# Ledger of designs, part 17: VH-VL binders against Mitochondrial intermembrane space cysteine motif-containing protein MIX23 (MIX23)

Target 1, 196 residues: Mitochondrial intermembrane space cysteine motif-containing protein MIX23 (MIX23), of Saccharomyces cerevisiae (p38162)
Amino acid sequence: MVDNRRTFTAPQSLLETNLTFPNDEPSLTTITVTRERCVDPSLIDSFLRFLRHGSDDIIRQKLNNYRKGSINGKNKCKEFLKQELYPNWQIRNNIISFCEKEAAEMKNETDQQCGNNKKTTAEPLIDARIDPYAARERAEKQEAQYKDWTKVTEWVANNRKIEQILTSTTEGILRQNCEQNNDYLKEFTQFCKDNS

## First folded at step 5 (VH-VL)

Design d13 (from n16 with light chain S91G Y92D W96L; framework fv_namilumab)
Fold by ESMFold2-Fast, scan of step 5:
Structure d13 (fold): chain C 196 residues (1-196), chain A 122 residues (1-122), chain B 107 residues (1-107)
Amino acid sequence: as target 1 above (196 residues)
Amino acid sequence: QVQLVQSGAEVKKPGASVKVSCKAFGYTFTSYYLHWVRQAPGQGLEWVGWINPYSGGTNYAQKFQGRVTMTRDTSISTAYMELSRLRSDDTAVYYCARESYYDILTGYFDYWGQGTMVTVSS
Amino acid sequence: DIQMTQSPSSVSASVGDRVTIACRASQSISSYLNWYQQRPGKAPQLLIYAASSLQSGVPSRFSGSGSGTDFTLTINSLQPEDFATYYCQQGDDYPLTFGGGTKLEIK
């Protein structure tokens, strides 16, 4: 197997602002994401909090900064979206997608080891009444093999839900303060295709 | 757990309007785009349009522009597609289908409603 | 509009056979191609997205490949439940468009 890893760096606009975290938590401006870090996501969680804090959480302040800048007033929203918000959303989504892909690979590897994906294979037959220790050992081993996959899958689901709440709220603010008839999430997906 | 449940079959005369509903269960209704896809008897699939349940924003295929209206009611997690000035060639099964927000891909559908048969005959 | 062409329109096969279905786009769609299975009387079901990614819960005998304009769906070792109609769909640009379908029939 090849070790899968990918390094992410916060957008330049975020690196140039002085942000303070609650409880004096240090800013994590770059992270290398690996399968191990998807399983124990404390560092990824810190990085995602930093990205979210510096964008969606302060969206109204960000829009005001762009209005007062030297950028033409009619295009200020577009500049903010392309230079700050969409790059931030893309990095967050790419991190979550990396762990989602790792979870799928983990399940395939575990299924291959156990033969669970072979539908013509008979289930292992250990009579617990005859050999309870062998049956228990096999059950514990089976459960342990899927523990990491379950953790990563739950982490991905939870962070997708957080992203849904944040981006929906931000889209509402954009519709109030920018073009009300523009679908910002569809524009974001086009941004990702153009910047892949 | 995720389900899309559509309204029952409709029989309409040419020139009438039909309104089909799609009620969502098992997920946050406002988090996923809903698309409408139709299929005439014995024929293939044809995309009609989408609605963003959060904003109410819509996008329709040009073929249906001016005849189709998509709406939603977030209080009951229900999306609607209304097709007006019906013709006999509008006879089809109409499906609602969910697209995930968080993939860079657009227009793939992970869950589908059971379909609503709309028959247009004189 | 992006036109999607499937070939063949129908194919006859036996349980245990390997079947290949082709899909061609009228212009490059990168990897933004999805495959659906529709069993008689049922709604379509997603099999593969992004040309090659297997949807959760779909059997491993299904696989997809291709990029640009030419795409392939492969079913290794056909099962009785696989006799259905298969559709490709481009997700690159609006309007979204489907292939004409390939009906997989028992020999």
Scores: ipSAE 0.014, ipTM 0.594, lowest interface PAE 7.3, mean pLDDT 83

Design d7 (from n16 with light chain S28D S31N A50D S53N Q55E S56T; framework fv_namilumab)
Fold by ESMFold2-Fast, scan of step 5:
Structure d7 (fold): chain C 196 residues (1-196), chain A 122 residues (1-122), chain B 107 residues (1-107)
Amino acid sequence: as target 1 above (196 residues)
Amino acid sequence: QVQLVQSGAEVKKPGASVKVSCKAFGYTFTSYYLHWVRQAPGQGLEWVGWINPYSGGTNYAQKFQGRVTMTRDTSISTAYMELSRLRSDDTAVYYCARESYYDILTGYFDYWGQGTMVTVSS
Amino acid sequence: DIQMTQSPSSVSASVGDRVTIACRASQDISNYLNWYQQRPGKAPQLLIYDASNLETGVPSRFSGSGSGTDFTLTINSLQPEDFATYYCQQSYDYPWTFGGGTKLEIK
């Protein structure tokens, strides 16, 4: 579809925390993600920073708060994971996945457009040995048509790397302060399947 | 470039233990889960379990619980599967396989080891 | 455990034929279904992941479809190298389980 959009709201626990950015940057609690916003991701970046700041960045503080209130810290860890951390990770991953799907659609649309132009306006084969300027001009035009797709794909790849680093760091802290032998990434994956 | 290389064939007596190795090449060993899958002669594929090379965490099929142990050595990018109290019906080719992680919800075996034949006979 | 049932257990076909293999899950597994090809004496090789996504390097004559409990693998215009055993596998819940396999044989 041409007009894909999806609205994401920060987890209820984070909304009730009244979290703010350093330097008094406005907190964004709800965002409507569109293809245009995937291409220009400034607003999405602000929303992801808000989610990350309110979870992984303060993970030790959150775990210490739960620990102080219980003689059974493991039960409180499970509550924190299901009520706060996993919902936060799920929203972040869903936003990145939305833009990944949009990028795939953009590529398909551009591929079809280039194919239709080739079928409708049959152009002579450009041989670089005969006309290197025409060959280069054609290549530059083709590259320009994929600019937005490339930009979104790179943004997705970059944010997947950020999520991997954050998740790995948080997992280390969880294994140190909660159950040592639990695989939190696999547990999170199952949480997403159960809650989709 | 990505390759999983397993140890050689083993012949064991009933009641013995066997330890199969799987050495990873061409990727970051700790970034992908490794699974073990077996196949008895002329039969289908059966999942045994997985290991997370990063944490050392494991998950085993109930059928093998108490008999299988999966470990890894990150310094040599090698995973191990040890199966104890062997029975004749444990005779199978044992494969290690890498689980791809491109998406948090997906999981599939993109690369497989060549397999290790384990024969259990008197 | 999620039971995976493949049909048929074997099929005889000729080069150029269109072949379909079915896989049924005992419960809803959404799109978490993979297809593998195994040639005699070789390790399995990934063909399709998440029901319909073609693995890089796999010929376009292979396609997968379905969701929920019913899935199909289609090979359009069978080639000599396609005579092998095919397995479906669910990755929805542990333990991961495979279908019983479908052996594709030359007529």
Scores: ipSAE 0.218, ipTM 0.694, lowest interface PAE 4.6, mean pLDDT 85

Design d8 (from n16 with light chain D93S Y94T W96L; framework fv_namilumab)
Fold by ESMFold2-Fast, scan of step 5:
Structure d8 (fold): chain C 196 residues (1-196), chain A 122 residues (1-122), chain B 107 residues (1-107)
Amino acid sequence: as target 1 above (196 residues)
Amino acid sequence: QVQLVQSGAEVKKPGASVKVSCKAFGYTFTSYYLHWVRQAPGQGLEWVGWINPYSGGTNYAQKFQGRVTMTRDTSISTAYMELSRLRSDDTAVYYCARESYYDILTGYFDYWGQGTMVTVSS
Amino acid sequence: DIQMTQSPSSVSASVGDRVTIACRASQSISSYLNWYQQRPGKAPQLLIYAASSLQSGVPSRFSGSGSGTDFTLTINSLQPEDFATYYCQQSYSTPLTFGGGTKLEIK
């Protein structure tokens, strides 16, 4: 179960729109996510910004377009959700989850390396009161070994927070412009189960 | 320490309504869905519905639609389940339970309230 | 609604036995299956989530397996505190549904 790389492609609906970034930022339509890229996430960050820009950031414009073009008597909100928004949320979630899983594996690997250097799990304690230099040096060395894990874990936490804010804001807009009493997050999770 | 604390036992007559509370401690109340599950004496578990404490959104099992209302008060981290037009077969222990996720898709009930016995008798 | 069927409804066993409880869904639920233990007079407690993932703090003698429609909970080397009722629960779609329960009794 070693998962060392995965390729993600933006939804077809997003690729078919002629989006431009206000900052003339290059757009990535496909990215291969690796452990190294979770540690140095500049390319992942660019890809996530592209996905977010083409969905949540323009949600009102998207919904207005669907309402104007409704001819078939079908609820066009539902079509937008299943064809554009939910696929976009799914890809973003899967990318963040990939790095979260990599972080967990990194911690396990580092824990094993630290454990393999012991003869026993009952390691002698260093008393900072008696030898503060040795205690500090040991703590700094252990912290250095977990640097990459800490970095990825913080990146994951930050992006989960960003996703929560974006999806909550978008859900509010959907409640105002589509079905008032629907829980779009639960509908999204059901979409993912049906399409995985 | 995460804990869900429910209100005390209730005895109601048929046709009355009951409102059970579930107060959350030790976590951010609005970050987790809360579910209600009941269990009639000597019977199995039956799902009633859930509430999203952040939005106030709800989803109820069709069997209870029109009779159950779930609400919350975020200022006191408390969720409520009100069941109306009570029948004798509504006699059960009612549990609240917190839904956690392994990933965004995989939900499970990691903490449960102690239960509230609701007895419906004349 | 997805119907969950547990078998057996009750099983008698001795301390040290290996016990297996089965759960069947009326349609495929992938791995969206949880197992709970309920001791008399107590609220249910989570044992297994995602069909096979052991909840933190739960003894390693408990294990879950299966996917799709057929699932099992196994208790390896039964302990006195394990005599309780066990429920499976699908979390694939609403309404969420539970199996009828399996009561584990002392032989």
Scores: ipSAE 0.451, ipTM 0.776, lowest interface PAE 2.9, mean pLDDT 86

Design d9 (from n16 with light chain Y92D D93S W96L; framework fv_namilumab)
Fold by ESMFold2-Fast, scan of step 5:
Structure d9 (fold): chain C 196 residues (1-196), chain A 122 residues (1-122), chain B 107 residues (1-107)
Amino acid sequence: as target 1 above (196 residues)
Amino acid sequence: QVQLVQSGAEVKKPGASVKVSCKAFGYTFTSYYLHWVRQAPGQGLEWVGWINPYSGGTNYAQKFQGRVTMTRDTSISTAYMELSRLRSDDTAVYYCARESYYDILTGYFDYWGQGTMVTVSS
Amino acid sequence: DIQMTQSPSSVSASVGDRVTIACRASQSISSYLNWYQQRPGKAPQLLIYAASSLQSGVPSRFSGSGSGTDFTLTINSLQPEDFATYYCQQSDSYPLTFGGGTKLEIK
């Protein structure tokens, strides 16, 4: 009955900088994510680009500053992870997860309406051998009802792949510039559970 | 296609060590954690630990701490679990399993090796 | 450690029956719960992840529900190949822990 929505705000570290995209695209510092915005993800895409640009894309620059400025670089690395990188990864992951959950709900709702999971007498059974035009029209209607679910599911899969590539690349850089044997992905996972 | 292929069955005497291998096919070996899970005959599943194939970092269940060692060789996409000072109650099928994620927080084992039977008897 | 308790330990059912298996965590694990099926002599197979998400290739007669401490796996209209042992597993915290298993036996 109630439309699902969630508001996301960029980490304070990004809000304190004058980050701009190379094309002078506006930086979107807060977004309310809704099912409609998962279906038309232009604003979500802009917000994710802003988050990625302000963290993973400039990770080497951030780590070089830590390395050159301190004999106790490990402490500064830990603070960077806690205050900047992990909050950024968490927000990106939560946005993608929101749309993933919305896609699952959309599929369930469409399955119920089309009767895929339930027998219903509201929709007549059509025999394609007798009436191929009615059968085709019904199939096209059902396919159209799954269009939004397919679109969101593909967007989620694509962004999960992007996150995997970015996170793996960043982890490699962290191993070169911070603790070599630390498991950053597991540490991040624990950070998220502690900060949920 | 993704596949995990384990080494063959082992029969060991109490006090010996065993080293089980798990070779990965069909994916980037260093991109997924590998876990080891054992199952004694007629019993349930018991988690042993994980290895990060990229870093070589490991985490072991406390029950096995000091007796288990997990390693990997990235050149042949193979992970190893060595269990030392074997006891009769270590008799079990040992599985390797790949951890994938629904979201970054929610891990699950999407592919499992066929299992390696380790029998410890005198 | 988080203790996972499954009930019942075994259940007898007939083809076409609806079966529910319960899994309880000793503390809240949100939705960090997976379900696996193990047929005799084979490795476990993933059925459900994140408490309610159906793994690709798994028949729609399987469904999962719950959050926090109480979870259920439901098999709607049992098939002959469903007679196996089922395990829940929490992925909230290390060490990872499994339920004791529920053996689904033919009546």
Scores: ipSAE 0.006, ipTM 0.514, lowest interface PAE 9.7, mean pLDDT 83

Design e10 (from n16 with heavy chain G57K Y102R, light chain S31D D93E; framework fv_namilumab)
Fold by ESMFold2-Fast, scan of step 5:
Structure e10 (fold): chain C 196 residues (1-196), chain A 122 residues (1-122), chain B 107 residues (1-107)
Amino acid sequence: as target 1 above (196 residues)
Amino acid sequence: QVQLVQSGAEVKKPGASVKVSCKAFGYTFTSYYLHWVRQAPGQGLEWVGWINPYSGKTNYAQKFQGRVTMTRDTSISTAYMELSRLRSDDTAVYYCARESYRDILTGYFDYWGQGTMVTVSS
Amino acid sequence: DIQMTQSPSSVSASVGDRVTIACRASQSISDYLNWYQQRPGKAPQLLIYAASSLQSGVPSRFSGSGSGTDFTLTINSLQPEDFATYYCQQSYEYPWTFGGGTKLEIK
């Protein structure tokens, strides 16, 4: 009954970077995520693309800059993780989680609507003679009511898979260029708990 | 289908060591953390630790530090938990469980092994 | 360590009843709370993760709510197969800890 929304802003480190995108795409630096935008995720996709481009996609370049410089007894990787990469991952995961929670609410709302309809008249009509076109239309209407939920759920699943692939790839790169025996996923989890 | 299959029951004397195995089926073994959780007869669940099958990295509850060792063999998709210097209060069913994520932050155990009963008695 | 306290330790109910189980954390754990069901002689099974997310394949009569320190598992219309022990578990910090369990018994 109330509109649920949350505003996300790209990390400060990313806002200070002059990113160049192919095809002169606009840099979407702030987005308000709503249920409607989870259903039509074009703006969310643009924002996630911006976050991914400014972090995981250029991680090799960022880490290569560390290797070109002299190491002055400080782990620049730790600074990069805390100031740039982990904040970026946290925002992306929070956006996906927002849409997942919206999808769950959408399903509950639709289930209640369909449950109420079934309780009132559905069972007495199951074996009755009815218009075949009306029966098909009812089935299509019920399927259509779950269409938005299905769409958001698939979008969430797909983006979690993308995050898993990106995170695993980036972790491999971090192991090669930073601490080889560190569990970056567990470190990231702790980062989020400390910064929630 | 995803399954975790554990080794059979063990009876050990105090001071001995026990090594329990957990073989994974139906998924990429190195893609998920494996945890060990124990349950004494008639009691609740107690977390022992985790292993990352990809890296071999481990994390143990302080209570078990120095007595527990977790390892894995990726060639046969099997994880192991060895508990040494056994005491009678180590008598429990030991479970392996796979950690999955809602996102990469929100861990939970989506699949559990059937459990291995370890009895420590003289 | 984070202490997890469940109440009640046991509850008697009849098929069709609405049952509520509470779980309290000794400190704020945000929504890093999971619920498991354990039937006698069986391994635990996941019901709810992240305080309120229903695991795939789990009946819709199960729901979870809460955040911070106070959490609730609800079974809206109890079925015969629901008589089991239920555990909450925090995944906020290591060591991960479980509640003492709530045994749901037939009335």
Scores: ipSAE 0.007, ipTM 0.586, lowest interface PAE 8.4, mean pLDDT 84

Design e11 (from n16 with heavy chain S55E G57R, light chain A50D; framework fv_namilumab)
Fold by ESMFold2-Fast, scan of step 5:
Structure e11 (fold): chain C 196 residues (1-196), chain A 122 residues (1-122), chain B 107 residues (1-107)
Amino acid sequence: as target 1 above (196 residues)
Amino acid sequence: QVQLVQSGAEVKKPGASVKVSCKAFGYTFTSYYLHWVRQAPGQGLEWVGWINPYEGRTNYAQKFQGRVTMTRDTSISTAYMELSRLRSDDTAVYYCARESYYDILTGYFDYWGQGTMVTVSS
Amino acid sequence: DIQMTQSPSSVSASVGDRVTIACRASQSISSYLNWYQQRPGKAPQLLIYDASSLQSGVPSRFSGSGSGTDFTLTINSLQPEDFATYYCQQSYDYPWTFGGGTKLEIK
């Protein structure tokens, strides 16, 4: 039996800011992510929205006063990246990765319980032509057993797309206001390796 | 299910160019980096480079810089690797491989194409 | 570039044997090491990622260990389908590099 949980705390920079949400939503400072919360991600969605609102969504405002190309501007950009943006990206990616790992474990557990470990015909097949009710009942039971896994997998895929769009947009702004020829994704990956 | 399907074998003369395709099935094409890895007959694996299908950004091994070009067409979920100024020592099976997204720190090739044999002979 | 050295280059073994393959990096790569299996005429297939994580669908007789510069792949109780070439690969820094391969042959 799996009982995985992990607690995430917003970066210190966000905890010290006076963030306001468009819909007057409360900000979360800490969240404990569990399998159940990956399945019902309302709290995770609120936490990710808080992180995104306090970073990528306002990146233009954060960089507006930095002098592009100057040593002072470059130092300010580097400080911002290491102290605010990369820690924020790391937490968001770690949350998504946690749920992705949970989804993989859920599928493995369900595959073992249902005997669907890439051997779909280990059990006798029900011919829908002979017994349509039994065939439908079996299909519904199998679908129900994979419902949560499908839900988490789709949530993960959707949030990976959101991260890709946000990161792409933020990189464009960073290239305009900071070092133009830097690979920010590679730098971020190295930041994570150094700080994991 | 997830599958990468590559174009067929090619025979080229030295100095020619070859363009190999890799069509993705069963996943969101733009969500995963695609890498190219080659293997000369009887030899080991050699990394060529990667493409980010979302932005079209690429990164090539220094050895191939200036004669390899990686592109993609998102409308047909297909990535391409073009290698120019071919030499006999470019004779190899060329694989496309998907880099897993599970953890940005752990990058690995979870699915591989079947490979495309490129023979450069004179 | 980070150089990956595998040993042995080839090993002869019998079904049921326990086989260990070593991989050494020219500098520390933490745990950013993957293992692939390549059967004759086929594309490589992922076995282990992040030094010790077993890929879904891979038999539990495969295991990986190590960190820093020294890594091992262990096959506990060889099966006939395991006679193949094995490659380690570092994903710590670009260019990504592979070991020279270890060919597992029937004794």
Scores: ipSAE 0.019, ipTM 0.575, lowest interface PAE 6.8, mean pLDDT 84

Design e12 (from n1 with heavy chain G31S N54Y G57R, light chain A50D S93D; framework fv_namilumab)
Fold by ESMFold2-Fast, scan of step 5:
Structure e12 (fold): chain C 196 residues (1-196), chain A 122 residues (1-122), chain B 107 residues (1-107)
Amino acid sequence: as target 1 above (196 residues)
Amino acid sequence: QVQLVQSGAEVKKPGASVKVSCKAFGYTFTSYYLHWVRQAPGQGLEWVGWINPYSGRTNYAQKFQGRVTMTRDTSISTAYMELSRLRSDDTAVYYCARELYYDFWSGYFDYWGQGTMVTVSS
Amino acid sequence: DIQMTQSPSSVSASVGDRVTIACRASQSISSYLNWYQQRPGKAPQLLIYDASSLQSGVPSRFSGSGSGTDFTLTINSLQPEDFATYYCQQSYDTPLTFGGGTKLEIK
């Protein structure tokens, strides 16, 4: 059994900002992510909402301030990207990736338990035909053992979709207010390489 | 060893189209932007546009908008520039060149292809 | 579009000379200026990027300076292989634009 955990802290720019949420939800500045928290992601969801609200959700407002004050907007945009946006994206992606890796390990552990203890070559057709109820019950038990893996995998897939939508929207805004012809996703990928 | 290898010389009639290729060696094709720059005989350098091989996204100089199309095939690490409705003043050597994406403000070309001469004769 | 003007268009020099080439932008481009060398029949080669940064593998006799609108490329102690055409290029905005070139000729 692997007991992985990792602590994530919000970017410094967010720690110095007083944010308000429509539903008065708690603002978490630091979270320790564990397998158990990937399975029950209420705290992770709150932390991701905090990160998203303090960056992508208000990006037009942030960029308007940079644009209004700058004769050469490129320098101010670069500063915003390096100090605020890319650090925020990196933390969010790292959290989702942590749970994705945990899900893969859960599946591997469950596969090992089922594969090693049940050395099943394809069941002889005659066995399944003679006792279909036993075969069904065994399948249902296997599904139950994969329950946590399924929950985490679905949570990861959902949050990847949310990130894709937010990133796409933010990239459009960056093209309107900063460098029009830059590939921000590619630049973000380079940022992650330089800051890993 | 980084190298950009371009297709051979082309001779075309006015109104025709030409498609030039640029094959990349020695680096990760999708990690660097590729630009196209042309040079008419005895003249200076003129930027045509760029393609991001990762996304397929392009940006063309306004002068060429509607006549140029840049594409790539990541399976063979090759970029293409197709120029249509050719005129005699399109006669030039066309270069592909690699731009580093390490810095958002780079815009400099560290490796160039050998060039492809495109002659448009009337 | 940002216009780049190089001066002179041509300069004659001898081996061992110090040569300077100027490049002027029609608007401020901060330090986003690159220099290339093109030998006859060859593709251009990067010499200097970001106004003053020497590209790896380029001899230290080459140096760049300037910011804003006025830039200079200097070759200290000219060598035979330096007789070529030199181009400045702005990377501040699209379309990317080049200077008209400076041809360095043997006296």
Scores: ipSAE 0.000, ipTM 0.449, lowest interface PAE 14.1, mean pLDDT 81

Design e7 (from n1 with heavy chain D103N; framework fv_namilumab)
Fold by ESMFold2-Fast, scan of step 5:
Structure e7 (fold): chain C 196 residues (1-196), chain A 122 residues (1-122), chain B 107 residues (1-107)
Amino acid sequence: as target 1 above (196 residues)
Amino acid sequence: QVQLVQSGAEVKKPGASVKVSCKAFGYTFTGYYLHWVRQAPGQGLEWVGWINPNSGGTNYAQKFQGRVTMTRDTSISTAYMELSRLRSDDTAVYYCARELYYNFWSGYFDYWGQGTMVTVSS
Amino acid sequence: DIQMTQSPSSVSASVGDRVTIACRASQSISSYLNWYQQRPGKAPQLLIYAASSLQSGVPSRFSGSGSGTDFTLTINSLQPEDFATYYCQQSYSTPLTFGGGTKLEIK
């Protein structure tokens, strides 16, 4: 019941880069994420697409650009990771995690209203044998409330799968073009802890 | 249905090696790290290490470095932990557990195997 | 290594009681703390991640709080199935480390 919102801005490196989308759609550079936007994620989807297009989708091009004028390939990779890729991954992960947390809160709220948590139930249960009409209306309300939770949970699961595929592919490219024995996903997790 | 199924109990003599398996069902095997955690009888949980099934990369707790080897076979969605030069104090239940790759709060284990009892006695 | 200390080591309680378990890290781990429940002869199960996020399927009577070095797990109105051993775990850095466990016993 507390209104949660969080504003995200695309990394500086993307704001300074000329991006071309395949369909020439407008891109968002800043988004305020709210529960309502997790339920209707069209704007979030556009923002995530913008972030993904400006990083993982063109990673080979990004690495090649860093080679121009670079003396040391090791310094080139570290610079790219810290300045562009990891900040991009962190923003995407934070957006998805925001909606994941909102979904959990929605389920808790709905469970309490439906009486699934008997020791925390504030209102009496409606017995269909006493009042079938009221019982039907309550069942329809419960179904409607869980619908939003289901939508957000499925959206989160789907975007986690997309991120998994993208980051795994990108890590393979990084191992081929940078340090082959480094686990970039674990390094990213540490980056997030250091930059939270 | 996500499930991690481990191999059966092992009894070994000091100085021997043991290899425990953990087979994954119901999810994309290469999308999650697999960790190994052990628990000696009546004791708490102790982290052994992780393997990245996608890359084959590993990270081991310093206490086990030089004695533990983690591998995987992606064709059968199975991870292995081999512990060598066994001592009596290696007697424990060994668990495998999965961790999501791309998650800000990474490091928590949402699914665990049933455990494999390894007994080291003379 | 980050050392995790749980208190108490054991606690006796009755069904319907409110129980609080504490966990302390030897250095700041922000909110990278997880709670697991282990029933006798079973594998551990995740209850809470990120200090306060309830895992799907876990009853709302479980809650977590804290940040930095001091964390708590609260069980409001104990149920019979809650008598188990509880472990905290830091996921801030490797090696991953667990608390010594708190055994919750029926009074």
Scores: ipSAE 0.487, ipTM 0.761, lowest interface PAE 2.5, mean pLDDT 85

